# Designs tried in a protein design chat: miniprotein binders against Heme oxygenase 1, chloroplastic (HO1). Part 15

Target 1, 212 residues: Heme oxygenase 1, chloroplastic (HO1), of Arabidopsis thaliana (Mouse-ear cress) (o48782)
Amino acid sequence: SKGFVEEMRFVAMRLHTKDQAKEGEKETKSIEERPVAKWEPTVEGYLRFLVDSKLVYDTLELIIQDSNFPTYAEFKNTGLERAEKLSTDLEWFKEQGYEIPEPTAPGKTYSQYLKELAEKDPQAFICHFYNIYFAHSAGGRMIGRKVAERILDNKELEFYKWDGELSQLLQNVREKLNKVAEEWTREEKNHCLEETEKSFKYSGEILRLILS
Below, E stands for the ipSAE of ESMFold2; O stands for the ipSAE of OpenDDE; V2 stands for 0.75 times the mean of E and O plus 0.25 times the DockQ between their complexes.

## First folded at step 13 (miniprotein)

Design k4 (from m12 with M67E M70L L74E; at its last look DockQ between E and O 0.55; V2 from the best seeds 0.00; counts 0 for: end hemmed in, 8% free)
Fold by ESMFold2, look of step 13:
Structure k4 (fold): chain B 212 residues (1-212), chain A 103 residues (1-103)
Amino acid sequence: as target 1 above (212 residues)
Amino acid sequence: SELLAEMLEEIAEELERLAEELRREGRPEIARRLRRLAREIRRLARRLRRGEVSPEEVARELEEIAERLLEIAEELRRGRPEIAEELEMLAFALAWLAWLLRE
């Protein structure tokens, strides 16, 4: 009775746990030798995070918006769109006197990969699409909003605001993806599970920028 | 450590809010499980503020809690899908925090 998205989320969590066990080299090092509490966010790092994030959302949203591919059309106008919100936020930073940096490798690498997927592997692209918005609603929302409060004098960025209820917006997209995946073979689903791990890594590299 | 402790407290607060909603709607067993996890998170936040835990210990604890939350979310998926979605977001927020700590 459970759909593909539910399977994807359980496998993603299990793969993370297995990957942490494979990081045993960290566990063999003395705890005293590892950096602790080194999370010292800066506005410069946060701007890199926002700019790289915007590049990824520009990529996703332009591909979906410009597509006549029926599967992509199902994912138009989800209410999750972030590019315009980020544009507003970056303009606010300019007004405060900050220079807006160029995109960095994490954002550029993921943007290029997404463009390749959209052309050659639409099923993987849609899974990355969902995972990117989901990762933002979880990590980006909880971590990024808190960091912004600390380093931007409690500024509430548009990046963390939605019109309507976020859980409902995500549920709507989950239902669409589950419906689309009903036609996928087991092999196609397994491929997307592999891509889900990649989406986690790519999104994580961008998220890490806020702690730099 | 202070930043992380504040994030954990925010997550625990949201869990308590969802637990109370579930209790009011006749799901007291699940509500109690969420309140227990919220207490575990708050205890972890206190230990972080006092410097009593390593990043590795924190990451391990967060991963365990995240897995428990995902399981609860799926138990609720049919009857309370919006709450299940919120719990899943919180579960993966914890997983992201753990991942950032282990790197």
Scores: ipSAE 0.815, ipTM 0.903, lowest interface PAE 0.9, mean pLDDT 86
Fold by OpenDDE base, look of step 13:
Structure k4 (fold): chain B 212 residues (1-212), chain A 103 residues (1-103)
Amino acid sequence: as target 1 above (212 residues)
Amino acid sequence: SELLAEMLEEIAEELERLAEELRREGRPEIARRLRRLAREIRRLARRLRRGEVSPEEVARELEEIAERLLEIAEELRRGRPEIAEELEMLAFALAWLAWLLRE
């Protein structure tokens, strides 16, 4: 029996490839050959990304830590937590003389949405939980690390380091999620899968801050 | 963007590393598929540096390569789950780069 995480992974993979093709058809604004817009990440844009990411991770991790709900209790202290690592990185930026921005609209919006889901819709909340950590560990890590290397003279951030082997930490979370989802109805599983698109949109808007 | 071209070259190098590992393990067909994708990515990186491609064209090509990587990852999942996971990470990186190029 393929665990529910394989279904979640499959949906995530399909959304990245299919939905981007449809939205691009509408605004046929003039193909002015905009040169590949100067994909010039700034330290200020990258700091916005880190601050908004920290707000999202703080929100997730606090909800899970404070919850007495059995479903959320299984996801305490996974070793994937990022809030503390991001705090350390933001302190380093302060020591370098950078001003740390306040959270922007993308981070605030996603944080608030996660709080609302945590109370009303545990299956949808678990979808976001999985996809946030997965998005970071898979593709987001590579992009964010390369941007940081380029703009921070090869500084390795704590955000991209784990206490232990990342593959094993991810496997442990997958096993826990598979176990939790064994108790779900097919309708509850489908509802969790349907929330995947929103999770990618919200995470994508935060990732885009690197280019701001 | 030079940074985007550098990132694509690194992804291509990782695909070549994985292809060489698979070749040594007696999976030369899958290794040849990965080496084709690595060559396509390096070609795209060179076109990008020359300004010969639009952001939308780059995004479309990256998504296509990501899909083909995911297909290969699925074929490897039973025999080499670790390589499958690495290919999936690379596919998601390409998909996120495509996302960033469409705005």
Scores: ipSAE 0.736, ipTM 0.884, lowest interface PAE 0.8, mean pLDDT 88
ESMFold2 (binder alone), look of step 13: mean pLDDT 88; pTM 0.897
ESMFold2, look of step 14: ipSAE 0.772; ipTM 0.883
ESMFold2 (binder alone), look of step 14: mean pLDDT 88; pTM 0.896
OpenDDE base, look of step 14: ipSAE 0.736; ipTM 0.886

Design k5 (at its last look DockQ between E and O 0.67; V2 from the best seeds 0.00; counts 0 for: pae O 1.6 > 1.5)
Fold by OpenDDE base, look of step 13:
Structure k5 (fold): chain B 212 residues (1-212), chain A 106 residues (1-106)
Amino acid sequence: as target 1 above (212 residues)
Amino acid sequence: SELLAEMLEEIAEELERLAEELRREGRPEIARRLRRLAREIRRLARRLRRGEVSPEEVARELEEIAMRLMEIALELRRGRPEIAEELEMLAFALAWLAWLLRELGE
């Protein structure tokens, strides 16, 4: 029996293809005129990304920690938590003389949406929870390292370090989520899967801040 | 983007590392599949550096490679869950890059 997390991963992999295909149909700007967008990260943009990321992780981790809901209780202290690591990194930026920006609209919007979901829609909330941590551990880690190499003189941020083996931490969360989802109806599973697109969109808007 | 090409080369190197590990463990067929994907990624990175591909073409090729990596990861899940997890992370990284390329190409 393929665990529910495998269904989530396949949906995540497919959704990247569908919605952008529709928007890409609109402006047939000639192949020549779309320069591969110069991925020119800035320190200011990267700081906005880190601050908004911290707001999202603070929101997730507080909701899970304070919740008495049995579904959320299974996801306490996974070792994937990032809020404290991000706090350490932002303090390092202060020590380097950078001004730490306030959270921007993407981070605030996602944080508020997560709070609303946590109360009203536990299946959708768990979708966001899983996708946020998984996205960071995969693509986010790779992007963040390359950005740090380019603009931070190869500074290794705590945001990209875990206490333990990351593959094992992710496996443990997958097993917990598979177990929780065994009790879900097919409708509840489908509802969780349908929320994947929104999670990717909100996380993507925060990631784009690196280039701002 | 040079940064994107460097990221793709790093992913290709990780796939070759995992392929060599699988070869040593007596799984040469899966190792050959991963080495093929690594070569495809490196070819794409070179084409990207030369401006021979559009952002949409790169995104489409990355998504295809990502899906093929997920299939390999699923085959490894029972016997080598740690390698399967690494491959899924790499697949997700490629999908995320594909998404980012489309979003930034608008």
Scores: ipSAE 0.482, ipTM 0.767, lowest interface PAE 1.6, mean pLDDT 85
Fold by ESMFold2, look of step 13:
Structure k5 (fold): chain B 212 residues (1-212), chain A 106 residues (1-106)
Amino acid sequence: as target 1 above (212 residues)
Amino acid sequence: SELLAEMLEEIAEELERLAEELRREGRPEIARRLRRLAREIRRLARRLRRGEVSPEEVARELEEIAMRLMEIALELRRGRPEIAEELEMLAFALAWLAWLLRELGE
């Protein structure tokens, strides 16, 4: 009926919904004194978001490409790879006269964590791998693409382009992960569900950079 | 608020396209459910454009819609996996927008 990826999706959405509902109930009680902040995204904040994102994708994609670990081999050449697309985008920003910032703590922290997982917890690593690409395809694409349109005169960044159908590319990776996870124990799966919450938190900290 | 309303409108447009595809494939009940959710999203977008909005109330409504999209995606996963994947992407886009709205309201 449903595979392990579906478990991760529902856990992520359920935890998000339950957690936000509790926070919202408390904030709703005080909302009359908390107006919506005016949000005017800047190119500087957007560049920090792109650079920290690229550090994470560099890390994921290098680990996968350089690995002889059989499970990682299943995730080579998915069509979801983002590092080179981001490299192209950052070169475009340089051509427009922007200085490319150094990575900041959100990207550095997640990149380092992913390196540790790849060595010591490969199951968690591939779950983070999948969740990062999925988060970009969902929220990153809808939020990040629109921000770029607003602040870059409708520029379409390569970061938001795929060769082929995105939903099909994601479905292919979902099927590979579901197959690999069939051999996992319930305890191993539960550990990876806990890691899914961490992936959401780390991804959110990188996305926050667009608020600056 | 105009930027957030535009993001919501794009999500609603995608839901309508998926609803039409499902309608053409003989799934009018699910298509109707998606179109209703798209209308709810458009209503929230209009509220955001009209001035001060309770960010917590809008965020909660977006999260409810996201959960309903996840339920529809589960119903479609076996027979329409690519559409289910698109619905999950849109559901999580709504969840991220709800998160963003709360961050802006603090």
Scores: ipSAE 0.807, ipTM 0.895, lowest interface PAE 1.0, mean pLDDT 86
ESMFold2 (binder alone), look of step 13: mean pLDDT 86; pTM 0.874

Design k6 (from m12 with F92W; at its last look DockQ between E and O 0.65; V2 from the best seeds 0.72)
Fold by ESMFold2, look of step 13:
Structure k6 (fold): chain B 212 residues (1-212), chain A 103 residues (1-103)
Amino acid sequence: as target 1 above (212 residues)
Amino acid sequence: SELLAEMLEEIAEELERLAEELRREGRPEIARRLRRLAREIRRLARRLRRGEVSPEEVARELEEIAMRLMEIALELRRGRPEIAEELEMLAWALAWLAWLLRE
């Protein structure tokens, strides 16, 4: 018997790999072996990724900051906050002479969905909240930091810096979510598992901007 | 691509660091499992650089390794929760890379 987040992370990985295995089985019916894709990121794509990410983090962090709802209050000041770090990075890009693009559909779509969840489905909102920060610490950091090193002359963006140890900050949020979820019914937990798959897809559409 | 191979090598290096930490703390069996996975990742990176793998094959191998890392993270969750967290981050980094490849 484990905590809810442990269930959520393990179930999400199994569902993700199961769904991709089914999709991959369809592709393995192809007799022609596909070459490995070439990823050639551009600064323009990277900026779109940062701007759409900032829109999502602005949304999450404003909702949490302005809330008196007791459950949301538990997620204030986690040390994971990204909006101000992204503001600093975007100012650096402006100082280098880049124009900062407007948000695009991936960021706008997810941000709007999160606003709706915060009012209509707070438990799902909290699950998206956790999953977005976790996704950044995992895939976003590994992929985004490496791309920045490659295309920005090894610039270390603030977006990938934390005060304190990242694994401890994530563990703290995991513990808070586990405690909050103790009061959830099985049906509420199952709903959160379904929303976790949506969070993966929404976050993926934003992450893909790095490669466009 | 070269970018993907470099990311895989970084993940393997992090796994080796965690494996050494676990070995020093008296968990040599888990440490050996992590080092084996790191070697699998480095072998995949070499095949990528030589153009010897398809995107589908790479994605499948990354997903398999990610699941094995999640299993190890679960085993460590109570005794070493911060290492378990790092392993989950690495597992999900592999899952995100696989997802990007299948698009």
Scores: ipSAE 0.835, ipTM 0.914, lowest interface PAE 0.8, mean pLDDT 87
Fold by OpenDDE base, look of step 13:
Formats: C-alpha cells, sequence, structure tokens
Structure k6 (fold): chain B 212 residues (1-212), chain A 103 residues (1-103)
C-alpha cells in the first residue's frame, strides 16, 4: 500500500507544472527581453525571506505545540522545527550590524491562513504542514544555502542544519503522516491533496523574497 | 544568471555521483538514466550562460527533468531509500528553480 505521503508528493510535483501554464496565457505583453530576471540576491531580500519563514514556522510550531487535537499531537517535537534555528540566524545578522525587517505581506498572509485552517480544516492544515517542512528540507535548502554561500561569504546558517540525520527525521514524519492518513476517508485524503497548490503558492511567494 | 548556472552544474554533479554509486551496486540502467539527466542539466546551464534560452524555456526544461527525476526516486524507494531521498531533494530544487524563473 503506497502511503498517503507518496500521493502528496505526486500531487505537489504535478501541480507545479500545471498552474504556471495557465497564468502565462494572460499578459502576452510584448516579448520585450524581460532580462533573465537578474538573479542578484541581496542580503536585504534574504533577510525578508528568513523573517517571513520564521513567522510561518513560529505559527506552525505554536499551533502543533498548543493543540490537544490527536492528529496534531503526533507532530510535536519532530526535530524538523525551524523557528529556534531561524531565531539564532537572525540574531547573528543583528551582530553583523544588519537591521532585521518586519514580516512582509507573504509571511503575514500565510501565517494568518494557517491559523484559520488549524481550527476549521485539519486535513488542509496537515497538507500545509507537510509541504512547508518537506519543501524546505528538499529544494528550499539547496537554493537557500547556495544563495547564502554567495552573499554571506560561505556562512552556514542554522536554518539548514538539523539535530540528527535529516533523512531519518523526514522518514519518521512521513511514517506518522501515513499512519494519521490511514484513518482518513478518501474524501478527506482528496481534500488534503487539493490544498497542495495553495501551499506551494504561499511558500513560493516567501522564497521569491530572496530575489527582491 | 551565473548563480543559476552554477546551481544547475552542482545538481548535475550530484546526479553523476549518485549514478556512479548505483552503477557500482549493479543498477546500471538507473545509473544511465541519471547520467542522461545530468547531461541535459549541464547543457541547459551552458545555454543559460550564453543567453541562448529564455527563462520560460529553462523553467519548462527544469520541470520536465524534475518529474523524470522523481519517477526514478520512486523506483528506488524500496531498495535504496537514501538515494531515493537525495533524488527527491534534487527534483524539488529543480521544481523550485523553475517556479522562480517563471515570475
Amino acid sequence: as target 1 above (212 residues)
Amino acid sequence: SELLAEMLEEIAEELERLAEELRREGRPEIARRLRRLAREIRRLARRLRRGEVSPEEVARELEEIAMRLMEIALELRRGRPEIAEELEMLAWALAWLAWLLRE
């Protein structure tokens, strides 16, 4: 039996290809050479990304920690938590003399949406929980680390380090998700899968802050 | 972008490393599939450095490669979960890079 997390992965990978095809039909503005968006990440843009990421992780981790809901209780202290690591990184930036920005609209919007889902829609909330942690641990880590190496003189951030073996931590959370989803109806599973697109959009808008 | 080209080259190098590991373990067919993807990525990185491709074309090619990489990762889950996880991470990196290029 393919665990439900395998279904979530397939949906996530497929939705990336579909939605971007539809929005590209609208503004056929002239193929003016949109210069290959100068992938010139700035420290200021990267700080906006870290601050908004911290707000999202703070929101998730507080919801899970404070919840008495059995589904959320299974995801306490997974070792994937990032809020404390991000706090350490942001303190290092202060010590380097950088001003830490306030959270921007992408982070605030996603944080608020997660709070609303946590109360009303546990299956959709679990979709966001999965996609946030797994997207960071996978592709987000590679991009964010490479950008940090380029703009911060090879500084390794705590955001990209885990206490333990990351593969094992991810496997443990995957097994918990599969177990929780075994109790779900097919309709509840489908509802969780349908929320994947929104999770990707919200996370993507935060990731784009690196290039701002 | 030079940064994007460098990231693509690093992903291609990791795919070649994983392909060599799989070859040594007696999985030469999967190793050949990964080496094909690594060559496609390196070709794309060179075209990107030369300005021979649009961001939209790069994004489309990266998404296709990411999907093919995810398929290979799924085939490896039962026998080599560690390699499958590394391939999934690389597939997600390519998907996110594609996403960042389209806007």
Scores: ipSAE 0.640, ipTM 0.844, lowest interface PAE 0.9, mean pLDDT 87
ESMFold2 (binder alone), look of step 13: mean pLDDT 87; pTM 0.890

## First folded at step 14 (miniprotein)

Design n1 (from k4 with E56R; at its last look DockQ between E and O 0.39; V2 from the best seeds 0.00; counts 0 for: pae E 3.0 > 1.5, end hemmed in, 9.5% free)
Fold by OpenDDE base, look of step 14:
Structure n1 (fold): chain B 212 residues (1-212), chain A 103 residues (1-103)
Amino acid sequence: as target 1 above (212 residues)
Amino acid sequence: SELLAEMLEEIAEELERLAEELRREGRPEIARRLRRLAREIRRLARRLRRGEVSPREVARELEEIAERLLEIAEELRRGRPEIAEELEMLAFALAWLAWLLRE
C-alpha cells in the first residue's frame, strides 16, 4: 500500500506543473508581463521573504509544540524546524546594518490561516505542514540559496542548513505522516489533498517577495 | 535575467551528472532523455541571456521540462529512488522558477 505521503507528493507535483499553468494564464491577462530582465532579486525583497517565512515557521512550529493534539504531537522536534535558523539569519542581517522589515500581508495572512486550520481542520493543517517543509527542502532551497549567494556575496544562510541529513529527516517525517494518516478516512485524506493548492498559493506569495 | 540563466545552467549540469550515473548503471535510454532535457534547458538559458524569449514562453518551457523530469523520476522510483528524488527536486525548482516568471 503506497503510504498517504506518496499521494500528497503526487498531488503536490501535479499542482506545481499543471495548475500553476492554468491560474497563471488567467491572471497574466491583466498583469503587465514583467520583462524577464526585471527578474532581479533585491536584498530588501529577500529580507521580506525571510521575515514572512519566519512568521509562518514560528506559527507552524509553535502550534505543533504547544499542541496536546496527538496528531500534532508526533511532529515535534523533527529537525526540519526553521524558525531558529531564520532568527539567526535575520540577526546576521542586523549585524550587517540592514533594517529588518515587519511581516507583510502574505506572511500575516498565511500565519493567521494556519492558526485557524490548526483549531478547526487538523487534516488540512497537516497538508500545509507537509507542503511548507517539502517545498522548502525541494525547489525552495535551490532558488533561495542561489539568490542569497548572488545578493549576499556568497553568504550561506542557516535557513538552508539542517542539523543532520535532510533526506533522513524528511524520510522520518514521511513515516510519521503515513502512520498518522493510516487512521484517517478516505474523506479526511481527500480533504487533506484538496488543501494542497492553497498551501502552494500562500507559499508562492511569500516566495514572490524575493522579487519585490 | 543572468541569475535565472545561471540557475538553469546549474540544473542542466545536475541533470547531466545524473544522466552519466544512469549510463554507468546500465540505463542508457533514461540517461539520453535526461541529457536531452539538459540541452533544452541550456538552450533556454542562452535564449534568456539574449532576450529572445518572453517570461511566459520561458515559464511554459520550464513547466514542460519539469513534467518530463517527473515522468522520468516516476520510472526510476522503484530501481533508483535516490536519483528519482533528485530529479523531483530539480523538477520542483523548475516549476517554482516558472511560477515566479508568470508575474
Scores: ipSAE 0.734, ipTM 0.886, lowest interface PAE 0.8, mean pLDDT 88
Fold by ESMFold2, look of step 14:
Structure n1 (fold): chain B 212 residues (1-212), chain A 103 residues (1-103)
Amino acid sequence: as target 1 above (212 residues)
Amino acid sequence: SELLAEMLEEIAEELERLAEELRREGRPEIARRLRRLAREIRRLARRLRRGEVSPREVARELEEIAERLLEIAEELRRGRPEIAEELEMLAFALAWLAWLLRE
């Protein structure tokens, strides 16, 4: 009942205190005063969000398929893959007459960081892998679907659809992650956990594009 | 924020759906605990719409709710693993939203 994913959950929960968020709160502590009204979505921002998201999922999913990274082989074909779904959505936008933007800095920066981690720190890479898919399935799904409903006349994007039961797909990934982590040293587990805060920050910067 | 309040209400609806499933399966005590958390989330959404709560207060309350959801998920892991996973997903989403509000 205390597999490694439960440690990842514990770290995520601890990040919501001043002790875990101290990077942005060392002196001013202005984060508590951040206006919630900044969530005013636009179609242009939503497209930037989708394009940068696709770049990140392209990166993750190509790395997972790469035979040079056998540690990641357990994470192939999870049913959570988003790159092709996003490609379908972007083609729909193009067919509706929207201009598809180029990737922007948030997506490019995260993609570059993921490539670096994949070669140099597999445990950290796996932290980002899990958190990206899990956060999308929960917060991303709730936020992104609500925004799409509001600005796209209730269009149901493929980005928020899965083949099969989402809860089961996520459970399968948790089981694989727990199994992979059983072979890790404490230090390797700690490297995985240390990247949790960055994964939230990178994902948040991409989500913030909805408002740009 | 109207958008944040609407997202919170959607999460509360998910919790109510899971609670009803658990009630039908003979777990009314856990179902009541989930309904209580859903009511707390709806109260938070109402206060947020009325401007009666700061981002700091919202983040703190979301973190507390997320922790209690994780406790329930642990209780269900052996007997209801799919529901435990859904609760963990919702708890993580709440924690992530709280994190963003504190940044």
Scores: ipSAE 0.414, ipTM 0.634, lowest interface PAE 3.0, mean pLDDT 81
ESMFold2 (binder alone), look of step 14: mean pLDDT 88; pTM 0.892

Design n2 (at its last look DockQ between E and O 0.46; V2 from the best seeds 0.71)
Fold by ESMFold2, look of step 14:
Order: C-alpha cells, then structure tokens, then sequence
Structure n2 (fold): chain B 212 residues (1-212), chain A 102 residues (1-102)
C-alpha cells in the first residue's frame, strides 16, 4: 500500500527521535551550553552554508545531466535544481562586496561520497538525491529563509524560489522514485534505508553552518 | 531563542492556513488536528521566549509534533497529495529544528 519513499520518510523521522530511547538517562545542560542561546548567525557562516550546498548540488546535477544510465534519466529536469539559483545568489554576494569562501569539509565530504555512490551504487545515489532536495525544501527553506531575513535585510535569495509549486515538484520526484523502487528487492530497499541515515548526517552537518 | 521562536510561529501560521483550506474542503476533523498542533507550537514558542523550557524539552516537543504531522500527511497522501507534501515538509522542518537544538 505504501511506496518506498513513504517507508524512507518514516525511517528518517525515527532517526530524529533517537534521543527518546534515552528518556531514563536525562541530561541537563547548563544555560551557557544550550544550543539555542548560541545561535548567532553570521553572513560568513551563511556563505559557508551556501557554498557547501552549491558543491553538493553541482555534484548531483552534473552527475544526472551527464549520465547515460537509464535510472538517472528519470531524475532530469525536476524543477528542483539549485546550482544555478545558488550561482545567482553568490553573484549577488559578490556585488555586496563579500569574498566567496572555498568549500569546507561538510560540503567536500558529501560531494566526494556522492561521486562514489553514483559510480558504485546508483540506487543509493538516487535516494540521497531525493533526501537532499527534500531536506532543503523542508529545513533549508524554513530555516534558511528566516535566517536570511534576519542577517541580509530581508533579501529573498533565489535558493528559496522555485518555478511552479514546490509541493507538486516534490510529489513528481516522489512518484518517480516510488516507481523505480517497485522493482527493487527487499535487500536493495533495506540498503537504501540505511543510506538514509548517512544522508541525514551529511545534510545535518551542512545545515549547521547556517546557524554558525 | 528569539530566532527559533519566530521560525516556530511561521510554521504554526502555515499549519493554520492549511487547516483552513482543509476545513473549507470538507475535512474539518483533520483541520482541527492541525490547529491543535499549531497551538502547541505557539505555546512552545511563548515558553521559549520566556526562558521556561530547556533546549531538550523543546526538541522533544518538536519531535512529537513532527511525528503527528507526518501521520496526518500520510492520511492525506491519496486524496490531497500536494497538501500531504506541504505537511511533510513542515514536519521535517520541525524535526531539523529539534536536531539542531541537540
């Protein structure tokens, strides 16, 4: 009844609740150590987030564009593409007088891993592909847009704009992935569910840059 | 603190708008469930601004709300798949906020 993407999303949600298994070992942090009190976004941190994100999207979108592999062809021209939107935003930062930093470890690490997956494990690659765009549509959009409002005088970055309705674009990709996964064995699906944990970790490390 | 509270208020506002759309379409039960969750988010934002909750408490509350939103999204997946996508995005926005708090 449920497709593979739905299964993957429930697994991803359980990953967010791992700490509930520790309810009997509650830890109280001091006020000075609380993450919320330490959230002081800067333009420099935001630029690192954008640059590392762009490296990841460059990697994804180049692999998809250059691929002759039939499964990857299903994921061309989704409307979710972010690399050119980010190029436009980074040009705007240059116009404001900012120096664009080099990519940092979170972006470089994920880019390298994605290149390895695309060669050795195409099923895992398309699951990471979906998870990355979904994470941006949820976390990146809701968190990143608000931070930009705070630190960039209400600038609306192209990174948070889509041509068409975002929910429809995501639904289209969900349907394509569900269709492709119908032919996967349970073992292949379980492997991709394990890769969802890695996608969560890598995406989280990049997302943390936005709040530094 | 204030930044997080503002993000929570925006998410609650989005939930309220989706709830009103569902009410007008003849889904008042689901609309009420979304409004209840929006109220929980707003209450949490107010407690956060007043320093009445720890980051761990906020994270646990957000995770619970995110799980319930995902359940509602799946109930709507067949009949209103675009709204289901929007709710799922909001659910995972809350989950990422909770993750960042830890």
Amino acid sequence: as target 1 above (212 residues)
Amino acid sequence: SELLAEMLEEIAEELERLAEELRREGRPEIARRLRRLAREIRRLARRLRRGEVSPEEVARELEEIAERLLEIAEELRRGRPEIAEELEMLAFALAWLAWLLR
Scores: ipSAE 0.823, ipTM 0.907, lowest interface PAE 0.9, mean pLDDT 87
Fold by OpenDDE base, look of step 14:
Structure n2 (fold): chain B 212 residues (1-212), chain A 102 residues (1-102)
Amino acid sequence: as target 1 above (212 residues)
Amino acid sequence: SELLAEMLEEIAEELERLAEELRREGRPEIARRLRRLAREIRRLARRLRRGEVSPEEVARELEEIAERLLEIAEELRRGRPEIAEELEMLAFALAWLAWLLR
């Protein structure tokens, strides 16, 4: 029996290849977001990305740490946590003389949405939890690290380092998710899967800040 | 645009590495498919550097390559789960790059 994480992964993969193409074409008509005319990352844009990412991770990690909900308790101290790493990176930017921006609308919107889901919709919240960490560990890491290397003179950020083997940390979280989802109804599983699109949208808007 | 072209070349190099591994392991057909995708990515990177392609065209080609990588990853999942996972990560990177271009 393929664990529920395999279903989540399959939905994630499908959305990345097919649906982002279609929805991006629909919503790009309404948001006068200037076509990212030039794929030219800036330090200022990258700082906005890091700050908004930190707000999302702070929100996610605080919810999990403070929760007495059995489902969330399984995801404490996974080793995937990024808030402290991002804090260290942002302190390095201050030491370099950069002004750290306040969180922008993408980060604030996603942070608020996560707080609302955590109380009302645990299955949807777990969808976001999974997709945030796994999207970062995959394609997000490759892009973000390469951008950082280019714009920060080969500086390796703590945001892209883990205490331990990342593959093992991810596998441990997958096993916990599979176990938690064994108790879910098919409706609850489907509801979790349906939130995947929103998670990609919110994470994508934060990633786009690199080019701002 | 240069940074994007470099990232695409690095992804193509990783695909060639994985293709060589699969060739050594006796899977020459899958290896040939990956080498084809690597060549397509390198062609796209060169066209991008020359300004011969629009961002939307690049995004579409990257999405197509990502989908084809995911198909190969699914074929490898049972026999080579580690290689399948690496191909999936590369496919996600291409998909995010495509998303950033739209």
Scores: ipSAE 0.765, ipTM 0.896, lowest interface PAE 0.8, mean pLDDT 89
ESMFold2 (binder alone), look of step 14: mean pLDDT 89; pTM 0.906

